VH-VL binders against Mitochondrial intermembrane space cysteine motif-containing protein MIX23 (MIX23). Designs and how they scored, part 2

Target 1, 196 residues: Mitochondrial intermembrane space cysteine motif-containing protein MIX23 (MIX23), of Saccharomyces cerevisiae (p38162)
Amino acid sequence: MVDNRRTFTAPQSLLETNLTFPNDEPSLTTITVTRERCVDPSLIDSFLRFLRHGSDDIIRQKLNNYRKGSINGKNKCKEFLKQELYPNWQIRNNIISFCEKEAAEMKNETDQQCGNNKKTTAEPLIDARIDPYAARERAEKQEAQYKDWTKVTEWVANNRKIEQILTSTTEGILRQNCEQNNDYLKEFTQFCKDNS

## First folded at step 5 (VH-VL)

Design a18 (from n16 with heavy chain T106E; framework fv_namilumab)
Fold by ESMFold2-Fast, scan of step 5:
Structure a18 (fold): chain C 196 residues (1-196), chain A 122 residues (1-122), chain B 107 residues (1-107)
Amino acid sequence: as target 1 above (196 residues)
Amino acid sequence: QVQLVQSGAEVKKPGASVKVSCKAFGYTFTSYYLHWVRQAPGQGLEWVGWINPYSGGTNYAQKFQGRVTMTRDTSISTAYMELSRLRSDDTAVYYCARESYYDILEGYFDYWGQGTMVTVSS
Amino acid sequence: DIQMTQSPSSVSASVGDRVTIACRASQSISSYLNWYQQRPGKAPQLLIYAASSLQSGVPSRFSGSGSGTDFTLTINSLQPEDFATYYCQQSYDYPWTFGGGTKLEIK
């Protein structure tokens, strides 16, 4: 649907953590994500920041207690991943994926609209050598029709890069403090499939 | 502009080892898993394993465990698959393929190398 | 291992025909199913991912559907370049597995 919406709630473990923000931003514990909010992502950005701040950003603090007793440490790492970290990653990924899907639908809708215009109002190609102003206006009109799609696509790409950096950094820390030979991203993917 | 370029055809005797390379172009090498898939002449596709170019971590199909080794060199954006103790039924075209994701969870092979024919004959 | 079964193993068709290829998983794989096209002597190419998502640059005459255990690839209005072998592949659990392939032959 074009009016698709989805509500996300922070993990219970994060809600129980006493978090403070340097800029005194209000903590968002739940958010309803819509196409309009993907286009203007200020609230989504705040929610993602809250999730990231309560997990990956403090991963070293959470793992300090697991440095003692290798056997007990490995077992506690598994509980931490299942109860705290992977649920947090899953929510962040689902939010970004929601906007990615909305962007794809926006492109399809715009492509269909542009295709219909070409079929019903076929016009001679505008030659920039003859009329550069008409050619420029036509280019600007085409660009404007894809403005929101471009904005959401860029936001998605940017947040995927942020997630990659965060999860790669966290994986390095997990390999140092937990099981060194485990691929945590692949384990996370399996976690998501098991909890779908 | 994304491209995976593999090394040339190899002919080996049973019991030998073969090492196939796959060089990546047009993207950040460490950002995508690389898989190896083989195809015996006239047969279907068979998954061999994957390597994480960032960490060097690997996962191999049980059938190849103990005979296959996957490595990479990030300085030249190249992945390698070495298969040892070759048998005649290892004769196949070996492909490298890049894993991309829909919704990060649904992996798929968006780009494939051209394939490397490995022939094992006595 | 998850077994992938394709049917038919081969199908003969003419340019302009509509062709459907089926793929069945031995257990539920949700939407973790991809379709690849392989032309003779070439590497496979991605057509459809996540059961129904069309890869960029792939003609709109290709479509995928299904979820769980039963999946279908449809080619509307066959073109000469479509005569190839088609493979389904599950990415739900390791080892990743492929169907046996469906060879699309000119009638």
Scores: ipSAE 0.364, ipTM 0.743, lowest interface PAE 3.4, mean pLDDT 86

Design a19 (from n16 with heavy chain D103E; framework fv_namilumab)
Fold by ESMFold2-Fast, scan of step 5:
Structure a19 (fold): chain C 196 residues (1-196), chain A 122 residues (1-122), chain B 107 residues (1-107)
Amino acid sequence: as target 1 above (196 residues)
Amino acid sequence: QVQLVQSGAEVKKPGASVKVSCKAFGYTFTSYYLHWVRQAPGQGLEWVGWINPYSGGTNYAQKFQGRVTMTRDTSISTAYMELSRLRSDDTAVYYCARESYYEILTGYFDYWGQGTMVTVSS
Amino acid sequence: DIQMTQSPSSVSASVGDRVTIACRASQSISSYLNWYQQRPGKAPQLLIYAASSLQSGVPSRFSGSGSGTDFTLTINSLQPEDFATYYCQQSYDYPWTFGGGTKLEIK
């Protein structure tokens, strides 16, 4: 297999915006995502917060800026979607997907090294009756081997929920301020296919 | 646990309309797109369209434009497909199916309703 | 529209046989290809998504391969419950389209 490392760069639009986080966190313009960073996601969390704050959290302001700039009556919503919002969503989803793939690989590696996922046999229970301390210590070791996988899987699930809430909320605002009959999530998935 | 339950069989005359329901259980109704797929007796599968239960947004196959309407009622987790100006060629089992995603991009149908037979006969 | 062509339309096989079903897209669809199994009188059931990913709960004797325009579903050692109709489906572009189906029959 190739080394699993991916570098992500914030959209240019965010680099030209003077964003201030409430807790004075450093703004990251790039991040290299690795398995270790999926397990300890503090840096990824900061980067995702930066992306979200610079786009979805201020979407009404972004749309107002685009509308006020139009002298010839051009639809600035399409420009905003293609230049700012969809690139931002794509980066966030790619980061979460990277950690999701890492979690799957971690589980496969642990399953190969440990028979925990094969079949539950009577042997572990029989061993516990013979030597309950050794059996318990073995069970604790096996559970510890899946700890990182569990942590990354939960982080991925939580961030998928956050993305769903943000995307749904933003889509509602887009329908109010742009085309009412457009499905922005489906248009986004097409954007990703065209730009992958 | 996850289940899509559809309404019962319908028999209609040519020119009538039919409205098929699909009630979702065991998951958050507004979190997944629902598609409708039909199958004429002894034939293959044909995609009809999708609805976004969160927004109510829809997309229909060109063949059904102007004849199909998809709606939903989030209070009872139910999606509907209404097909108008029925012809004998519309005789088919109509399925609702939930779209899930691989890496957000690759959609697939992970759960299907049991199907609703719609018979159009004079 | 993207045309999906399956071959063969039907296959006669015996329990224990290795069976392969082909699916061809009229244009490149990358890995946006799914496989479904349909038993008589039942709704289709997902087997494989994204060309090669096995759906949870589906037996390991099922596998998918391919990318671009040519795809294959393989059943490594046929079981009695596998006699059904199989469909490929592209999710690359709307309208989503299905292959014509392959009926797997007892020899």
Scores: ipSAE 0.022, ipTM 0.612, lowest interface PAE 6.0, mean pLDDT 84

Design a2 (from n16 with heavy chain S100L; framework fv_namilumab)
Fold by ESMFold2-Fast, scan of step 5:
Structure a2 (fold): chain C 196 residues (1-196), chain A 122 residues (1-122), chain B 107 residues (1-107)
Amino acid sequence: as target 1 above (196 residues)
Amino acid sequence: QVQLVQSGAEVKKPGASVKVSCKAFGYTFTSYYLHWVRQAPGQGLEWVGWINPYSGGTNYAQKFQGRVTMTRDTSISTAYMELSRLRSDDTAVYYCARELYYDILTGYFDYWGQGTMVTVSS
Amino acid sequence: DIQMTQSPSSVSASVGDRVTIACRASQSISSYLNWYQQRPGKAPQLLIYAASSLQSGVPSRFSGSGSGTDFTLTINSLQPEDFATYYCQQSYDYPWTFGGGTKLEIK
């Protein structure tokens, strides 16, 4: 299953920081994301936390650093966005998208395995009227088959929500400190197309 | 509330050095640049330089290069400006001011310290 | 360095008057111009940033306009507390530079 794994590398800007993982966890330069790691996402969570902490959480300080050593000039925001922020956002979104795609494939595989459609979905309901224990056991088995898919789907939904909040907050800061009327989300989308 | 509190007035002899402090209250010290601006008696405003409290990086007006040093102590949210080899024409009120960005290379001073009078006389 | 020239150096006015102060840059600075008010013995206070944006808490009688090299600060219906010195400042390029100031005096 060669299509079920992808390796991600932290941006160079984070490798040169003093950032460390909580509780003396080792810093990760690279992470290989697999279906199994989407299901048990502790390592992915640590990596995403590292990426978020090294960018959006300290964005005002990042912008201050870009002014350091400047002689004359304008529009350092574009350099910061293209060299640090957008690469960071792209990696985070690609990790979440990988697990989202894996969840969709897991559901399709489980649907085929459980024979969901037609006759089989109706039969357990009839059995419940005659033997509720047998019907419940069948339902619990079917539910267990979808447990991993549900877990990954909830994780994806939660991380999409986190990204939306972080991106919205960061956009507000960028509008205050860079171009006020720029659509940073559209610019990021174009960045992803140009760098895919 | 946001406030910048500066050290008290100083009287120095020509050739001496002076170190003025600016303590920040009510905001995250490392999130905003701090600039120093001076004003000689009866004269206008003159930009001296800035410090990035996060990195310790500085930028000085060429006129003061070699005589001014800006530093900070993040543990007490305090920035310092030291001016050496003082001359009579360095007599001025020295202000610290917080920069709020409008663009990454451009901003404005939203809060100012109360000023520190430095008098250089023989 | 970018030189900032203010005119007039002083202006005498009465309460209720409309006062206009001009600021000229030696080169184009787009809209990267700020206006500050300084009362005698006090630190300057921000009035307007980015040529025309009114700082929070500043009375609406203050307005700024202009772009490029020519900028104007206008005070509609002057109040007693407005008698002060006004400075323009460019933030386009380092070193940041200020105009010479305009002293607004009671007529």
Scores: ipSAE 0.000, ipTM 0.445, lowest interface PAE 15.3, mean pLDDT 81

Design a20 (from n16 with heavy chain S100E; framework fv_namilumab)
Fold by ESMFold2-Fast, scan of step 5:
Structure a20 (fold): chain C 196 residues (1-196), chain A 122 residues (1-122), chain B 107 residues (1-107)
Amino acid sequence: as target 1 above (196 residues)
Amino acid sequence: QVQLVQSGAEVKKPGASVKVSCKAFGYTFTSYYLHWVRQAPGQGLEWVGWINPYSGGTNYAQKFQGRVTMTRDTSISTAYMELSRLRSDDTAVYYCAREEYYDILTGYFDYWGQGTMVTVSS
Amino acid sequence: DIQMTQSPSSVSASVGDRVTIACRASQSISSYLNWYQQRPGKAPQLLIYAASSLQSGVPSRFSGSGSGTDFTLTINSLQPEDFATYYCQQSYDYPWTFGGGTKLEIK
């Protein structure tokens, strides 16, 4: 039994900012991510929306605010990236990655229990004539375990697509308003390695 | 199915330039970085650089800086690596490889081209 | 540049053996380490990424472990098709660098 959980807290810059959510949705500034929460991701979804709302969704506003007080807007772009945007992307990526790793573990556990790896099954079969309730419960348990893995895998895939779209859109804005020749995704990757 | 198909073998004289192509099939060309890696006969693998097919941005290993140019043509899903001022020690098989990510941050080469032999001899 | 050192440079083994290949980075690379297999005259093929993640389609007899500077590739119960050269590769910092390779030969 591995008790995998990890607590994530929004960047300090977001915690100090007065944010207005468009849909009156609850603000969530800290979350403990567990396997159960990857399966039922309502709280994770709220936290990711909070992070996205406080960064990519208002990026033009953020860049304009940095430029307004700056003699050199390019220097202020660099500070915004390192202090706000990249930390925000890193936390979102780490949350999605946690659930991705949990999904991989779920599949391995389910495959071992169901023998789907082509291993000989020496386990006695339940005869439904003798105990139909035990046979049904066993089938439902196997189905439920694969359903959870499927749900988490689909959630991860969906959020990777969302991140790709957001990152691509944000990069376009950064190229227009900051350094045109910079590869922001590679710079972000370097930031994460330096700050892990 | 994902596949990277490279141009055929080249024989060049010292001082010449060579341009190797890598055509991508089975995926969205602009969604993945492409890298070039070379291997001299009987030697190990050496990273040359990468290109972002979406932006055209590049990054080259310092030892090739000034001699290598990477480009792409998105209309035909093809990447190119041109190496100039060829020397005998540039003789190698040149591979293109697609960068996939685990966890966005952990890059690895999931598909490789078949390789292009470039021989530099007088 | 980050130097990658593989040991041994070559190893002789028999079908059914357990083989271990080591890779050492000159500085910490966390888990940004990949393993590739190259058969003679062929392009390299991915085996392991992120130090320990098995690529889809790769047999379960292959496993990777390690973090920081010390990494290991293990082949449990060697098969005839496993006689090839193996390379580790760091993706932590540019330039990306490869180990010198380990050639696995029939004993």
Scores: ipSAE 0.281, ipTM 0.721, lowest interface PAE 4.0, mean pLDDT 86

Design a4 (from n16 with heavy chain I104L; framework fv_namilumab)
Fold by ESMFold2-Fast, scan of step 5:
Structure a4 (fold): chain C 196 residues (1-196), chain A 122 residues (1-122), chain B 107 residues (1-107)
Amino acid sequence: as target 1 above (196 residues)
Amino acid sequence: QVQLVQSGAEVKKPGASVKVSCKAFGYTFTSYYLHWVRQAPGQGLEWVGWINPYSGGTNYAQKFQGRVTMTRDTSISTAYMELSRLRSDDTAVYYCARESYYDLLTGYFDYWGQGTMVTVSS
Amino acid sequence: DIQMTQSPSSVSASVGDRVTIACRASQSISSYLNWYQQRPGKAPQLLIYAASSLQSGVPSRFSGSGSGTDFTLTINSLQPEDFATYYCQQSYDYPWTFGGGTKLEIK
């Protein structure tokens, strides 16, 4: 009887940029993430594309904007990271984490309904000998109960891989244009712990 | 299948250096941090440091700073830990371990190498 | 550094027993706590991450709980292969630190 939901708003710096997509899709500036939207992630996908396009995809342009007119380039890099990039990465991570946690809850709920944790052994298979069609319908129904969990889990795994590629690529660019010996992924992790 | 394979046992005299290797199989080497953890005979686990195989960046526990160097060779998916100015209390099994994440923030060691015994005695 | 204290340092138990191992952090670490099992002569193996998440392939008799400073690993019905040393580990801040270990022995 409880519906989990969480609303995410794009960083203000991103809202001030006039971004257009190849297919002329509308830009989402705010999204409410729910279990249903994790299962059908079309709106979440659009929002993540908006966040990614306005940060990692244009990282060099962002760094140039912060760097112009400044003698202290390293100071400008710190400002960009704390004010734009890390908040953007954190929002993307929080969205994916929300769906990851929802998937875990879905699994637990389905396991309880099906009684899997109680080691109910081979009841549908035993039934197949006396009523094969009823047994198959039961098995199909049980499989269908895990369908949404499987979809969300696969979506989470896929988006974690996308994030890993994007953030690693961006880190390479940051090392070239900012402090060479700083680990930006570990710094981001600390930023999230300090800002949660 | 993911596997970390370490070099063989080493016997060293005090003051010498040792270099232990950890070769990764079954995953993209540059996508995961690798840590080094040691265990003295009959004792607990002690974190030594990590290396980012993508960048070559490292972070070492303060007690090993100045004596430990971690490197990697991406062409052969191998990480190295070199410990210099060895002392008898450096005698331990040295493990490499891969860091994986839950929600990007909660790191944990999902795969460990088999360990390399380093014995320091005169 | 964050200090991790495990209790007890050793426990004797029989197959079928419920065993509880405690781990305490010197400061709050939220849920950034992992549990590892180490059999004699073997590398440690991950059991639980994020305080309560069971690693794939680990038997359901293992469970973890707690947050902040106090954490517990529970084995509900001890099996012969569970006689090993157990370590907790914090991943909240560097240096990452381990508890002193709890040796689970027969009888």
Scores: ipSAE 0.438, ipTM 0.768, lowest interface PAE 3.0, mean pLDDT 86

Design a6 (from n16 with heavy chain L105F; framework fv_namilumab)
Fold by ESMFold2-Fast, scan of step 5:
Structure a6 (fold): chain C 196 residues (1-196), chain A 122 residues (1-122), chain B 107 residues (1-107)
Amino acid sequence: as target 1 above (196 residues)
Amino acid sequence: QVQLVQSGAEVKKPGASVKVSCKAFGYTFTSYYLHWVRQAPGQGLEWVGWINPYSGGTNYAQKFQGRVTMTRDTSISTAYMELSRLRSDDTAVYYCARESYYDIFTGYFDYWGQGTMVTVSS
Amino acid sequence: DIQMTQSPSSVSASVGDRVTIACRASQSISSYLNWYQQRPGKAPQLLIYAASSLQSGVPSRFSGSGSGTDFTLTINSLQPEDFATYYCQQSYDYPWTFGGGTKLEIK
């Protein structure tokens, strides 16, 4: 019923790099995320890999290159964070959040169709003590109806875990090469508030 | 020209606190980290910590963690180092020094303040 | 912490001599090594950064070499103003640490 879609564009800094990506073309610069693409996330996966490869995976090289450019006389770490890293993290987080919100809506819609949220005093027509076979079939049918929701929820959980690992690794590198006692995740959260 | 000017000598009793200042001239104060390095009489150099004058962020050597506080006032281009619960072995010349970069991985102290003698005795 | 060991602790030399000072790190620090000169009653001054880069305004008789754990500062043809204490310093990891110093004395 509801048709949700959102278009994401890679940061300008990443679009200007001559980055080659082994399994996907670096020309994938925009993506339109839809419910269907959350369920079949091949294009989203490619886009996220492109964003990750162009930032966190090469962060030491990025920091080194940034200091040699036209940012002479500036706080080089701060410029890199604001112009490249935090925008990249924000786009990745927003894509994952879009699919997470879609999964929640899919569950609500499926719950409505199955009548789960409309139950009052009516007992289920199937009692496992009376008909174990029918109870099993009903459970299997309900599980099948939630297949897409389960897929998207698992994809979201997996990508949240990937982001956590990447962010933690990147924070370690930033602590070694920039400010050791800075809370980069908290600073990123503030960046998102200021740029929302 | 670039210059770092520190406050004058201090004499303190054990248990007291001291606050040393370092005023920057001749460059953009917020563009360079400032470090504090101390030297006990007749001894070598010991790193205390740094402050980022842009953000106010700090990093202290573990030996001083809980006793040192570094702050700055950007309106007067001045950095401060406060050391509390002073002991006799804190007697030293305290230097501020500006960190410059060959690259973001290779820092060095290109300019130093003249030093502030802090004597702790009963 | 990374430990920095300088040798010798002191060296006596004459004007015109070639002097070498060694600095050893307890672990590999790549080329993140700086050299400073300190005259009595004065603040230290930068001589060499990134193991081998000569600071602007420093005489060419000073040179640095080395990488990893072993580093050397060389003064070719000593001048009277070179009699001072020299310190190496690693900037590889916090806390930044200094060598114990090498006092260069007139012979």
Scores: ipSAE 0.006, ipTM 0.457, lowest interface PAE 13.1, mean pLDDT 82

Design a7 (from n16 with heavy chain L105W T106S; framework fv_namilumab)
Fold by ESMFold2-Fast, scan of step 5:
Structure a7 (fold): chain C 196 residues (1-196), chain A 122 residues (1-122), chain B 107 residues (1-107)
Amino acid sequence: as target 1 above (196 residues)
Amino acid sequence: QVQLVQSGAEVKKPGASVKVSCKAFGYTFTSYYLHWVRQAPGQGLEWVGWINPYSGGTNYAQKFQGRVTMTRDTSISTAYMELSRLRSDDTAVYYCARESYYDIWSGYFDYWGQGTMVTVSS
Amino acid sequence: DIQMTQSPSSVSASVGDRVTIACRASQSISSYLNWYQQRPGKAPQLLIYAASSLQSGVPSRFSGSGSGTDFTLTINSLQPEDFATYYCQQSYDYPWTFGGGTKLEIK
C-alpha cells in the first residue's frame, strides 16, 4: 500500500497572534495528515479547533481590532481576508479533502480485499472446515476495515457541515461590517485557484 | 482563448437610454467579475462599476448611481450595462473588462472588450 | 476616493532610451497598483499587476516598482511599438481609479 502523507502549517498571521497553550501541550502550529490520523482524528480535530478558534470564532473581535483608527473599513476587511481568513479556510478545506480522498481509496481497497464486488456476498467461513481460526480472523479483519472507512466518511461529513455553518455565519458578519454586495465565497474560490 | 466581444456603436439623443452588451468566450462566465470602464474622447479612463455574474450583485461609482444598471444573462454568457438619462458628457467609448487576481485583492483587468462608442448628440 | 496622479503627462523619447513614468496615490494603497498600455484606437492592455508583477507575454523591458503612495513604471531600451499612452490604476478600494495617463511620443 502507498503511504499518502501531507503536511499542513497554520497561516503565519495566526502563528503571530500569540495564541498560547500550557507548556506541556504538543505544538499545534503544524500537522502531518495521514490515513491513520484520518481514522483516529484526535490530532486533526485539535488542529482544526486551533484554526477555527483563531479565525471564524473570533471574527467580530478581529474586525473590531482592524477597525480601530481606520478611516476606511473596506480596506481593513481586504487585509483580514487576504492575510488571515482565506488562508485559514483553504487549509481547513484541504485537510478535510485529504481525508475524503483517503476514505474513497480505503473503500476501493476494502471492496477488493473482501470480495465485496462479487455477485455472491460474504464467504467468511469458506475454509472453516479446515482452519476455523483463519476464517474468523478474515471476518474480523473485513469488519474492522469497513468500520474505519465508515468512521472517516462520517468525520468528513460532520466537518463539511461545521465548515458550512462557520463560513455562512462569517459571511453574514462580513456583509454587515464590510462590503455588503461582495461575494465572499466566490472570492475565496478564486483565491484558492490563484494560490494552489 | 479568452475573449470579450461588445455590441456595436450607438448614437443617442440627450435623455435617452443606451444598453451595451459584452459577451464572454473561452472561460467560465460566472467565475470572474466584469467591470465597465469608459473613456471620453481625448480623456483618460473612468471606472463605472462591476457585476458579479454568479450572484448578479453590483457595485457602481457614486457618479453613476441612479443612472446605471448592470445585469447579466448566464445562459448566453453576456453582461449588460444600461445608462439612462444620457447627457452629452456621457459620450465615450465604453469597455467591459474581466477582473483576475494575483491574490484576492490584487485585482487587475487581464482581458478587455474592444469597446463600444456611445455618442450623445442633439 | 483615492486620487491617482501621473507625471509627466507627456514625454518625448527616442528608440533605445530608458523611460520612467511616475504614479502617486493620495493615500497608501500598499502594492495594489496596475499599469496598462493603450495604443491609439485600441483597448488598454495589461502590462504589470500588483505593482511589480509582469503580465505573461509582456516584454521584459517593462518593469514596475514602488509601494505605498509612490510607484514607477520603467521601459528599458524603448522600442517603436512602445509609443502609446500609459495608465496606472489602483485596486485597493472602490471606486477603482486611474491616473490621468502619460503619453509617450517620438522625439
Scores: ipSAE 0.006, ipTM 0.462, lowest interface PAE 12.7, mean pLDDT 82

Design a8 (from n16 with heavy chain I104M; framework fv_namilumab)
Fold by ESMFold2-Fast, scan of step 5:
Structure a8 (fold): chain C 196 residues (1-196), chain A 122 residues (1-122), chain B 107 residues (1-107)
Amino acid sequence: as target 1 above (196 residues)
Amino acid sequence: QVQLVQSGAEVKKPGASVKVSCKAFGYTFTSYYLHWVRQAPGQGLEWVGWINPYSGGTNYAQKFQGRVTMTRDTSISTAYMELSRLRSDDTAVYYCARESYYDMLTGYFDYWGQGTMVTVSS
Amino acid sequence: DIQMTQSPSSVSASVGDRVTIACRASQSISSYLNWYQQRPGKAPQLLIYAASSLQSGVPSRFSGSGSGTDFTLTINSLQPEDFATYYCQQSYDYPWTFGGGTKLEIK
């Protein structure tokens, strides 16, 4: 196994705003994402809510701030996208992607163990007839791994749906208030490739 | 079950226009980009362009700019590709294909329509 | 435009053989490469995306590798249904471009 962990920091623009949640939820400035945190995603959920609250949820306010005193809305929109919105979307995508890759690795690890057990005829102590406790513990561990894989996969799917709704709504607002002929989702994809 | 169903074969004369349809089933039509890819007889695959069914936004390969128009009708989950001023070398099977993403960044075509043969002959 | 070059353009093989198809991009495309299989008279089907990820439902004898400019598709222990044309495709930059195809034929 490799060390599967990655630290994410909220964009500087978000850290400089006086953001407060209505229900007094803690706001996180950084998070270290690990496999354990993908399985128990309470901290990741809080961080994603913080990122979403400070961007897509207040998109109209953000655009107005960038246009304050501006005589060229198109240039100000581009700056907002590159400095705030796309970095925010990229961080959210990278967090979800990390857990997606962890889920795939978990499945492969469990499948490898199951394949080896089915094909191995000379295993020392794991056969239930010889050592029922070791066999039961291994079966329980494999079932737990598949349950964790399922949980993370469902969490990823759910957050991908949330992202699609948010980014589609935000794109509609950008088309109304910025350049109407631009595809912001495709521009974001290219932004990520250029900034990998 | 996801399926893309295209309109039937067309035979056109040089200078005419053709409009091919692609009807989507089994998923939310506005959630995925649709691309058009063509293949001349005995040749390889050539990308024509994409449409965003949510916004109606489009992007076309430079070669087809000014001759191709992509549209959609969200009420019937159908995308259209119209190619005008047809030439004999536009003879090809035209495919629609759905773009899906790995990591939301790496696009790929996970489902393809069955293809529509467009023959341009005098 | 990014040019995609496949080699060989045609390969003859027997059932049970290991076949490798190469794909080269004219510039670095990281891992933004996909592989498709096309049987005669049919639409292409996705085999591999993101250079090395196997599409659900595709047999494990198919594998992809590579990054940057050089990529390979490997078919381990060829089966009769694998005789088809294979295409690589870059999704790094528009226009998206395909390789010229590799036709896999019965020896």
Scores: ipSAE 0.447, ipTM 0.777, lowest interface PAE 3.0, mean pLDDT 86

